# Miniprotein binders against Catabolic L-serine/threonine dehydratase (CHA1): the designs that were tried, part 8

Target 1, 359 residues: Catabolic L-serine/threonine dehydratase (CHA1), of Saccharomyces cerevisiae (p25379)
Amino acid sequence: SIVYNKTPLLRQFFPGKASAQFFLKYECLQPSGSFKSRGIGNLIMKSAIRIQKDGKRSPQVFASSGGNAGFAAATACQRLSLPCTVVVPTATKKRMVDKIRNTGAQVIVSGAYWKEADTFLKTNVMNKIDSQVIEPIYVHPFDNPDIWEGHSSMIDEIVQDLKSQHISVNKVKGIVCSVGGGGLYNGIIQGLERYGLADRIPIVGVETNGCHVFNTSLKIGQPVQFKKITSIATSLGTAVISNQTFEYARKYNTRSVVIEDKDVIETCLKYTHQFNMVIEPACGAALHLGYNTKILENALGSKLAADDIVIIIACGGSSNTIKDLEEALDSMRKKDTPVIEVADNFIFPEKNIVNLKSA

## First folded at step 21 (miniprotein)

Design L2 (from H4 with L70F)
Fold by ESMFold2, last read:
Structure L2 (fold): chain B 359 residues (1-359), chain A 87 residues (1-87)
Amino acid sequence: as target 1 above (359 residues)
Amino acid sequence: SDPEVQKRIDEFRKRVEEVWKKAQELFDKGNTEEALEILFDLYLEIMKFWEETGDLRFLRIAFEVLERIFKLEEEAREKVLEEWEKR
């Protein structure tokens, strides 16, 4: 694609005794440094094409994420030569603001947190455009079918790469991915459905404690919304999952694993030391299962043979440095972390119009 | 209307069809990356004229090229699925 790269699927050897064969899908090699290029690039391309067919206005792209989604939107717009405006919360790191600006996108810093930045984008930026001349393209970080469709392209690539490497698909016993709002997970499911594999290859969804909305929703038996997000994995730190994510997980009996922040950061730093690649905690959460195969086997409900294959989606991310990770780890070692009970930390979000009528 | 702008529009529409034919030939031979590259180079050239003139006719031609790019990308992925289904 012109907006995302085909990424390698390569054998990853983790130190220790072999328990299974691990392959990584290297989404860190995307133009924006993460899988977000796939879905957000797809949304922007499809929206631009629709505008050409249905309207006489020029597109402008608008995003409210100061993280990987906003950077992916800016990167895709730089490639396509489209105007892009990103409103980011005040806490957004200067490094990320600069990276987004360097694509040529306009960056506006406003709002204490994502919802305030998003409100400012809609009310103070998008509502003030000349709607006779400009048609806006709004980029949600994860909850859009065109985003999921774009993410699903990684499964086409995986299928082709397994064939070219002479690997039988029936050796693939699991796919591991991190879950924030569920966009990556939805894309993986949609790709697997296309190949008749969604009920044959189990997915293990990984979260960090403190933002484990997916895990809690599955345990409760309906989607929940967290009141407070306490994990340092900001790329996973969404108070809700998409309704589609919950539906897919129940349909395909998706497995759920929750890892502590400290363990994830230690894995990130370990991976950097061993393989000279800097990764975000969201990516490190998935890689943690490669280092800790007993956790993976417990989630899958079976032991892995030495020739079984597990694919880990190395989702990427470009919002932190190794120093950021080291400082976060030092902070955790010097402070007691407050205990918050899951039962006290969630509410049930309002369903969409169709779900409200059916509930 | 500016006759020089209309002349450029007519030239681009002709080039779109010429480049599209070449891209389809490359695609049919399995050279998907080069097919997309020549289409995308044309897309960016037309976008530059849109940006310089403000004439929406260039933008529409550019997005017609973008749609053809998207079609080839979809077709490439569909071929992977078709090969899968034959097994």
Scores: ipSAE 0.845, ipTM 0.947, lowest interface PAE 0.8, mean pLDDT 89
Fold by ESMFold2, fold request of step 22:
Structure L2 (fold): chain B 359 residues (1-359), chain A 87 residues (1-87)
Amino acid sequence: as target 1 above (359 residues)
Amino acid sequence: SDPEVQKRIDEFRKRVEEVWKKAQELFDKGNTEEALEILFDLYLEIMKFWEETGDLRFLRIAFEVLERIFKLEEEAREKVLEEWEKR
């Protein structure tokens, strides 16, 4: 694709006693450094093509994420030569603001957190465009079918690479991915469905404690909304998952694993030491299961044989440095922070329910 | 409208057809990356002219090229599924 790369599927040998065969899907090699290039690039291309058919307006792209989604939108727009405006929360690090600006996108800093930045984007930026001349393209961080479709392209690549490496898909016993709002997960499911594999290859969805909305929703039996996000994994730090994510997880009996922030940060730093790549906690959470195959086996409900294959989606991300991770780890060792009980930290989001009996 | 702008529109439409034919030949030979590259180079050239002139007719031609790029990308993915189904 012109907006995303085909990425390698390569063996990863974790030090120690691991018995299964691990393969990583290297989404860190995407143009924006993460899988977000796939879905957000797809959304922007399809939107531009739709606008062309009307012939009367020019597109402008708008995003409200100061993380990987906003950077992916800016990167795709740089590639396609389209105007892009990104509103980011005040907590967004200067390094990330600069990276987004360096693509040529306009960056506006506003809002204490994502929802306030998103409101500012819609109310103060998008609402002021001349709608007779400009067609806005709004980029949600995860909850859009065109985003999921774009992410699903990684499954086409995985199938292709397994064939070229002469590996039977029957040997693949799991796919591990981190879950934030569920866009990556939705894309993986849609790709697997296309190949008739969604009910054959289980997915293990990984989160960190403090932003484990997916896990809590599955345990409760309905989608929840967290009141507070207390995990350092900001790329997973959404208060909700998409409804589609919950429905897929129930349909395919997707497994859920929650890892502590401290353990994820240690894994990130270990991975950097051993393999010379800097990763985000979101990516480290998934890689943690490669280092800790007993956690993975428990989630899958079976032991892994030496020739079983597990694919870990190395989702990438570029929002932190090694120093950020080291400082976070030091802060955790010096601070005795009480755990917030899950029962006190969520509500049920409002739903738009159509009453078919009343129609 | 301006005859010079119309002349440029006509020139780009001829080039789109020429490049599209070459891209299809490359694609049919399995050279998908090269096919997409020549289409995308043309897309960017037309986009520069859109940015300089503000004339929506150039943007429309550029996005017609983008649509052809997208169609080839879809066809390439469909070939992977077709090969999968043969096994």
Scores: ipSAE 0.861, ipTM 0.952, lowest interface PAE 0.7, mean pLDDT 89
Fold by OpenDDE base, fold request of step 22:
Structure L2 (fold): chain B 359 residues (1-359), chain A 87 residues (1-87)
Amino acid sequence: as target 1 above (359 residues)
Amino acid sequence: SDPEVQKRIDEFRKRVEEVWKKAQELFDKGNTEEALEILFDLYLEIMKFWEETGDLRFLRIAFEVLERIFKLEEEAREKVLEEWEKR
């Protein structure tokens, strides 16, 4: 692909008694270092093609994430020689700001968190463009069908890789992925639907405690929005999931696991030291189930046989160093993290029918 | 319009068709990555002229090439699905 790479599906041996065969999809090998290259690259490419059909305006790409989404947008624009502007929150680490800027993207620092940065992008950046000359391509971090379509290519590759390795798909007993906004998950579901596998291969969605919007939404039986994100896993730190994520999870009986921030960071460090690959908490959350098969088996509701296959989406990410992970772990040891009762920390999102028609 | 710019536009239109034909031949032989690469190289070349001139005609041609790339990527995915359905 032009905007994303085919990534390997490789067997991974985790420490301990092998209860299953784990295969990792190495999305850290994407141009932006995460799976976001697939979906966001697809969105930008499809949007550029749409603009060509109108033939009147120059494209400019706009994103509001200082994380993997903003870096994926900037990286895709670098590859496609498109102008890109990324608004990043003030809390965005200098190294991420520098990574985004080094793609040639314009970086604006504004807002305390993603929602404020996104508001600033829309009100102070995009609203000031000459709309006669520039056609804006807005990049949402996860809630766009073109993003899900792009992420679904991961399943096309998995099916091919299983075939090339002479592995029967019937041996695949689950796919493990992290859930932030649900974009990755939606892409996996859509990919599985194309192959008639969505009802056959259960997904285990993994979140961290303090941003477990998916888990909470499933328990309540309605999509919820968190008032505050308390997790250190900032890449999973979405206050909302897509509506599509909730619908798919209900339809396909998707499993939900919530892991403590501490356990995720310990897994990140363990994996980093064992495999010399620095991973983000989002990736660590998914990989945690490879290290802790009992959690996975409990989520699946069955024990795994030694010849059963579980695919873990190693979603990648560019946001953390080893030092960042160590500092995070040390901070957790020192702070009694106040357990915010979930009951007090959610609201029902307004049914903002994102009328994608009116922009 | 600058006659030299128009000449370059006409040259790129010809090259798009030539490279597209070659890309299809490569794709049909199973050389999908090479097919995409030659199209993408042409895309980048055209985009450079857009960056230098600001002329939207270059951008239009470049995005036509990008659409052709996208179509080949879709066809490649469809082949995977077709091979799956035969099982």
Scores: ipSAE 0.835, ipTM 0.942, lowest interface PAE 0.6, mean pLDDT 91
Fold by OpenDDE base, last read:
Structure L2 (fold): chain B 359 residues (1-359), chain A 87 residues (1-87)
Amino acid sequence: as target 1 above (359 residues)
Amino acid sequence: SDPEVQKRIDEFRKRVEEVWKKAQELFDKGNTEEALEILFDLYLEIMKFWEETGDLRFLRIAFEVLERIFKLEEEAREKVLEEWEKR
C-alpha cells in the first residue's frame, strides 16, 4: 500500500512456560509507528478520491490529536502531498509536537485535552476556511468506517502470512488487541468477517484501569462515557467507544480484560528491555497477556494447548520513550492512586447523530 | 490559461492512461507493489505541479490516479480472499 506498510506476523517467545504459541503483528513498523497509518491513511485516501469527483475544491486535512492519530494523519498527508493541520492539546509532549511538525503539517497548540483541542479544531480552525475553495477532511482518531476498513487490512496480511507459513487458521484460538475508542477492534472484526472468522476467532480486548470504557459498557449492557480518564494510557484515553464497537462486542461475544496501569507499565518496560523495542501502554496492555497466559485463558474461558496460536496485535505508537515509562512507573509507586468508583465516573453518551454527511 | 500549463495537463492525461495500462499488466503478473509504485510516482509528479501552480486540474488528475491505486489495492485484497477460500 501507499499509505501503510505490510507488517510481519512473527512468533514471539515470552519468558517462562507459555501454554500457547504467540504471534505478534508488528504495527510499530507502520509509517507513523502505529496501526493508525492503515485506517487514517485509508480515510484520507478515500476522501481525496471523493474530492476528485467534484474537482472544485482543494483538500485540507484536519486532525485534533497530539498522539498516534495526529501523527498518522500528518504522516499520511506527507506521503500523499496533502496539506495537513493538527491541533494538539497543551499537554502534548514537545517530542510529539516536533514529530508532527516535521512531517510538514501545521501544528496548532490549543486545549487542555483532546476534546478541547477537537472543539477548537472544529470551531476556530475548520470554520474559518473558505468552504468554496477548500474541502476539509476531518480525521477522527477512531470513529469512522473508512478508518475501520483501513485497519481491517491487517487481517488480510495475517491470513496471507498464516497461509505462507503453512499454519492452519484453526490453530488461532484468539486475537488480543488494545481497546481505546475501538477503531482497531472494529477493523479486526471487519477483517475477520470478510474471511468468515469473526465467530470462530474470539477477540480479547484489553484496556487499562481508569479508561476501561469498553469493559464498563459491556458490564452495564450499554455504551458509556467516562467523565474522567485516570489512566496513564493517554492513547487509550478516549472517554467513549464507537457504537459499532459495542455492537460487534455483543454480536461476537468479545472478551474484555482490564489491566492496572502499573502492570501495563511494568510489561512495557519488561518488553522494551527484553526485545529492544519501546512499547506504549496501549500496546503493553495487549502484550501483557503474552506474559500472563492465565489472564488470557480466563478471558477465553479455556486453557490453551501448546500448539494453539494466539495473535497479539502489537499496535505500536510513538508517544512514549523508555524514560517516559520509567518516570510513569516511579510516579505510580509513590502515589496512592485514589480508586475512583466506576459508578460515579460514567454517563450515558447522547446519541451523537454522527451525520456522516456522505459529501 | 497558460498554454504551457494546458500542454502539461494534456500530457499528464495521456500518461495516466499509459501508466494505468502498464500497472494493470504488472498487477495481472502478480507484481502488485510495482504496479502501485509506478502509479504513485505519477501521482506525486502531478501533485508537485498542483503544489507549484495551484491549478485544480492537476489535482483532479492526481486524484484520478489515486482512485486507480485504490482500485488495485481492493483487487489485491479480493485476490487474497479468493485464494484463502480455496483452502
Scores: ipSAE 0.829, ipTM 0.941, lowest interface PAE 0.6, mean pLDDT 91

Design L2 (from H4 with L70F)
Fold by ESMFold2, look of step 21:
Structure L2 (fold): chain B 359 residues (1-359), chain A 87 residues (1-87)
Amino acid sequence: as target 1 above (359 residues)
Amino acid sequence: SDPEVQKRIDEFRKRVEEVWKKAQELFDKGNTEEALEILFDLYLEIMKFWEETGDLRFLRIAFEVLERIFKLEEEAREKVLEEWEKR
């Protein structure tokens, strides 16, 4: 694609006694440094094509994420030569603001957190455009079917690469991916469905403690919204998952794993030391299962044979340095038991209400 | 209407069909990357005229090229599925 790369699927040898063959899907090699290039690039391309068919207005792209989604939107627009405006929260690191701005996108800093930035984008930026001349393309970070469609392209690539390497898909015993709002997960499911594999290859969804909305929603049996996000994995740090993510996970009995921030940071630093690649905590959470096969086997409900294959989606991301990770680890407090109880850190999101006249 | 702008529009429409034919030939021979490259180069050239003139006719032609790029990208992925189904 012109807006995303085909990425390698390569054998990863983890140190120590490995019980299976791990393959990584290297989404860190995307133009924006993450899988977000796939879905957000697809959304932008499809939207631009739809606008052309209507023939009267020019597109402008609008995003409200100061993370990988906003950077992917800006990167896709730089490549397509389309105007892009990104509103980012005030806490967004200067490094990320600069990266987004350096694509040529307009960056506006406003709002204490994502929802306030998103509101500012909609009411103070998008609402002020000349709608007779401009058609806005709004980029949600994860909750859009065109985004999921774009992410699903990684499954086409995986199938092609397994064939080229003479590997039977029947040897693939699991796919590990991190779950934030669920866009990546939805894309993987849709890709697997296209090949008749969604019921055959289990997915292990990984989160970090403090933003484990997917795990909590599955345990409770309905979607939840977290009141606080306390995990260092900011790329996973949405208070909700998409409804489609919950529905897919229930349909396919997707497995859920939650890892502690300290363990994820240690894995990120270990991976950098051993393989010379800097990764975000969101990516490190998934890679943690390669280092800790017992966690993976417990989630899958079976032991892994030496020739079994597990695919880990190395989701990428470009928001941190090694120094950032080391400082975070130094700053963390290790506790055997919590002093302050935060047992009920969620609410149920407001549901759409339908008006009924009579039954 | 500016005759020079109309001449450019007509030239681009002709070039789109010529480059599309070449891209389809490359694609059919398995050279998907080259097919996309020549289409994308044309897309960017037309977009430059859109940016400089503000004339929506250039934008429309550029997005017609973008749609053809998208079509080839979809066809490339569909070929993988077709081969899977024939296994």
Scores: ipSAE 0.864, ipTM 0.951, lowest interface PAE 0.7, mean pLDDT 88
Fold by OpenDDE base, fold request of step 22:
Structure L2 (fold): chain B 359 residues (1-359), chain A 87 residues (1-87)
Amino acid sequence: as target 1 above (359 residues)
Amino acid sequence: SDPEVQKRIDEFRKRVEEVWKKAQELFDKGNTEEALEILFDLYLEIMKFWEETGDLRFLRIAFEVLERIFKLEEEAREKVLEEWEKR
């Protein structure tokens, strides 16, 4: 593709007794350093093609994330020579602001968190454009079908790589991925459906405690929204999952694992030291199951054989340094994070089917 | 319209068809990445003229090239699926 890279599927040997053959999909090798280059790149490209049909207005891309989504939008726009504006929260690290700005994107700092930045983008930026001259392309961080379609290309590559390596797909006993808003997960499901594998290969969705909206939604039996995110792993910190994520999880009996923030950060540091690659907590959450095979086997409900294959999506990310991970771990050791009871920390989202086609 | 700009638009329209024909020939031979590269190079060349002039006619031609790129990427994915189904 012109907006994302084909990434390698490579065997990794975790320390200790081998219980299965782990393969990593290295989405850290994407142009933006994460899998979001696939879905967000696809959304921007498809939107540009749609705009061509009217041919009366100039495209401008708008995003509201200071994380991997905003950087993916800016990187795709740099590649496609399109104008991009990213609104980032005030809490966005200078390093990420600089990375987004260095693509040539306009960066506006507003709002304490993503929702406030997104509100500012819509009400104060996009609503003030000359609609006769500019056609806006809004980039949601995860909740768009064109994003899921773009992420599904990961499965096309996995199937091709397994074939090229003469590996039977029947040896694949699971796929492990992190779940934030569910965009990556939805893309994996759609890709597996295309090959008739969605009912055959179980997914294990991994979250951190304090932002485990997916796990909570599955337990309650309906989608929920968290009032407050308490996880330090802000890269997984979505207050909501897509409705499609809940539907797929019920249909395919997707497994859910919740890991403590401390354990995820320790895994991030361990992996960084062992493989010389700095990883975000979202990526660390998925990789944690490679280091802790008992957790994986418990989620799958079966023991793995030595010749069984588990694919872990190394989703990537660009927001963290080693210092950021060390500081996070030190903070967790010093502060008892107040446990907010889950029962008081969720609401049911209004069934407003936001017809994402009309914005 | 500036006659020089119109001449450049007509030249690009001709080049789009020539490069598309070559890209299809490359794609049919299994050279998908090379097919995408020559189309994308043309896209970037047209986009430079859009950036310089602000003329939406360049943008329309560039996005037509982008649509052709997208089509070849879809056909490449379909080939992977067809090969899987034959297994």
Scores: ipSAE 0.833, ipTM 0.942, lowest interface PAE 0.6, mean pLDDT 91
Fold by OpenDDE base, last read:
Structure L2 (fold): chain B 359 residues (1-359), chain A 87 residues (1-87)
Amino acid sequence: as target 1 above (359 residues)
Amino acid sequence: SDPEVQKRIDEFRKRVEEVWKKAQELFDKGNTEEALEILFDLYLEIMKFWEETGDLRFLRIAFEVLERIFKLEEEAREKVLEEWEKR
């Protein structure tokens, strides 16, 4: 593809007695350093093709994330020679701001968190464009079908790599991925559906404690929104999941695991030390199950055999250094993070009452 | 309309069809990456003229090339699926 790379599927040997064969999908090798290059690149490309039909306006791409989504949008626009504007929260690290700016994207700093940055993008940036001259392409970080379609391409690659390595798909007993807004998860499900595997290969969605919206939604039996995010895993720190994520999880009996921030940071540091690859907490959450097979087996409801295969999506990311992870761990040791009771920290999202009146 | 700009538009329209034919031949031989690369190089060349002139006709032709790239990427994915179903 022009907007994303084929990534390798490689066996990973975790320390200890092998209870299963782990394979990693290395999405850190994407142009933006994360899986977001697939979905965000696909959205931008498909949107540009749609604009071609009108042919009267110049495209401009707009994103509202200072994380992997904003950098993926900027990187895709650099590759496609498209103008890009990214609104980043004030909490966005200078290194990430500079990295986004160095793609040629316009960077605007506004809002304390993603929702405020997104509101500013819509109300103060996109609403001020000349709509007669400019066709805006809005890039949501996860909640768009074109994003999920783009992410699903990793399953095409996994199936091809299993085939080329003469590995039977029947040996694959699970896929582990991190869940933020659910965009990666939705892409994995859609990819598995194309091959008739979504009912055969269970997914284990991993979150961190304090942003575990998916886990909470499954326990309550409906989608919820968190009022406050307390997790250090800022890339998983979405207040909501997509409705499609909840529907797929119910349909395919997707498993959910919640890991403590401390354990995730320790896993990130351990993995970085052992394999010389710096990983984000979101990626560390998924990889934590490779180090802790009992957690994985408990989530799957069965023990793994030594010849069983588990695929872990190493989702990538570029926001953290080793120093950032060390400082995070030291901060967690010093601060009693107030445990917000989950019961007080969620609301039900307003059902968009599709007013069926106008058919 | 600048006659020189119109001449360039007509030249790019011809090149799109020539490069597309070559890309299809490469794709049919299993050289998908090379097929995508030659189309993308043409896309980038056309986009430079859009950046220089601001003429939306270049942008339109570039996005027609982008659509052809997208179609080849879809056909490549469909081939992977068909090969899987034959097992």
Scores: ipSAE 0.827, ipTM 0.939, lowest interface PAE 0.6, mean pLDDT 91
Fold by OpenDDE base, look of step 21:
Structure L2 (fold): chain B 359 residues (1-359), chain A 87 residues (1-87)
Amino acid sequence: as target 1 above (359 residues)
Amino acid sequence: SDPEVQKRIDEFRKRVEEVWKKAQELFDKGNTEEALEILFDLYLEIMKFWEETGDLRFLRIAFEVLERIFKLEEEAREKVLEEWEKR
């Protein structure tokens, strides 16, 4: 693809006795350093093609994330020579602001958190464009079907790589991915559906404690929204999952694991030191199951054989340095961060009663 | 319209068809990445003229190239699926 890279699927040896063969999909090798290059790149490209058919307006791309989504939008626009504006929260690290700006994107700093930045983008930036001259392409960080379609290309590559390596898909006993808003997960499901594998290969969705919206939604049996996010895994820190994520998880009996922030940061540091690749907590959450096979087996409900394959999506990300991870770990050692009691920390989104008007 | 701009547009329209033909030949030989690369290089060249002139006709031609790239990427994916179904 022109907007994302084919990434390698490589066998990884975790320390200790491996109870299974782990393969990692290295999405850190994407142009933006994360899987978001696939989905957001696809959204931008498809939108540009749609605009071409109208042929009357110039495209402009708009995003509201100071994380991997904003950087993926800016990187895709740099690649496609498209104008891009990213509104980033005031809490966005200077390093990330500079990374986004260095793509040639316009960066506006506004809002305390993503929702305020997104509101500012819509009300103060996009509403001020000349809609007769400019057609806006809004980039949501995860909740768009074109994003999920783009992420699903990961499965096309996995299937091809398994075939080229003469590996039977029947040996694949699970896929492990991190879950934030569910965009990556939805893409994986859609990819598996194309190959008739969605019922055969269980997914283990991994979250961090304090961002575990997916886990809580599954336990309650309906989508929930967190009032407050407390996890250090800010890239998983969506207050909501997509409705599609909940529907897929119910349909395919997707497993859910919640890992403590401390354990995730320890895994990030361990992997970083072992493989010389800096990992975000979101990616570390998925990789934690490679280091802790018993957690994975418990989630799968079965023991893994030595010839069984588990694929871990190394989703990437570029928000953290080694120093950020070390400082995070040190802060956790000093603060008994009170686990906010789960019961009061969520709300039930109003079911958009999609009136299925029976035509 | 500036006659020089119109001439450049007409030149790009011809090049789109020439490069497309070559891209299809490469794609049929299994050289998908090379096929995408030559189309993308043409896209970037056209986009540069759009940036310089603001003329939407360049943008339209560039996005026609982008659509052709997208179609080849879809066809490449379909081939992977077909090969999977034949197993």
Scores: ipSAE 0.832, ipTM 0.942, lowest interface PAE 0.6, mean pLDDT 90

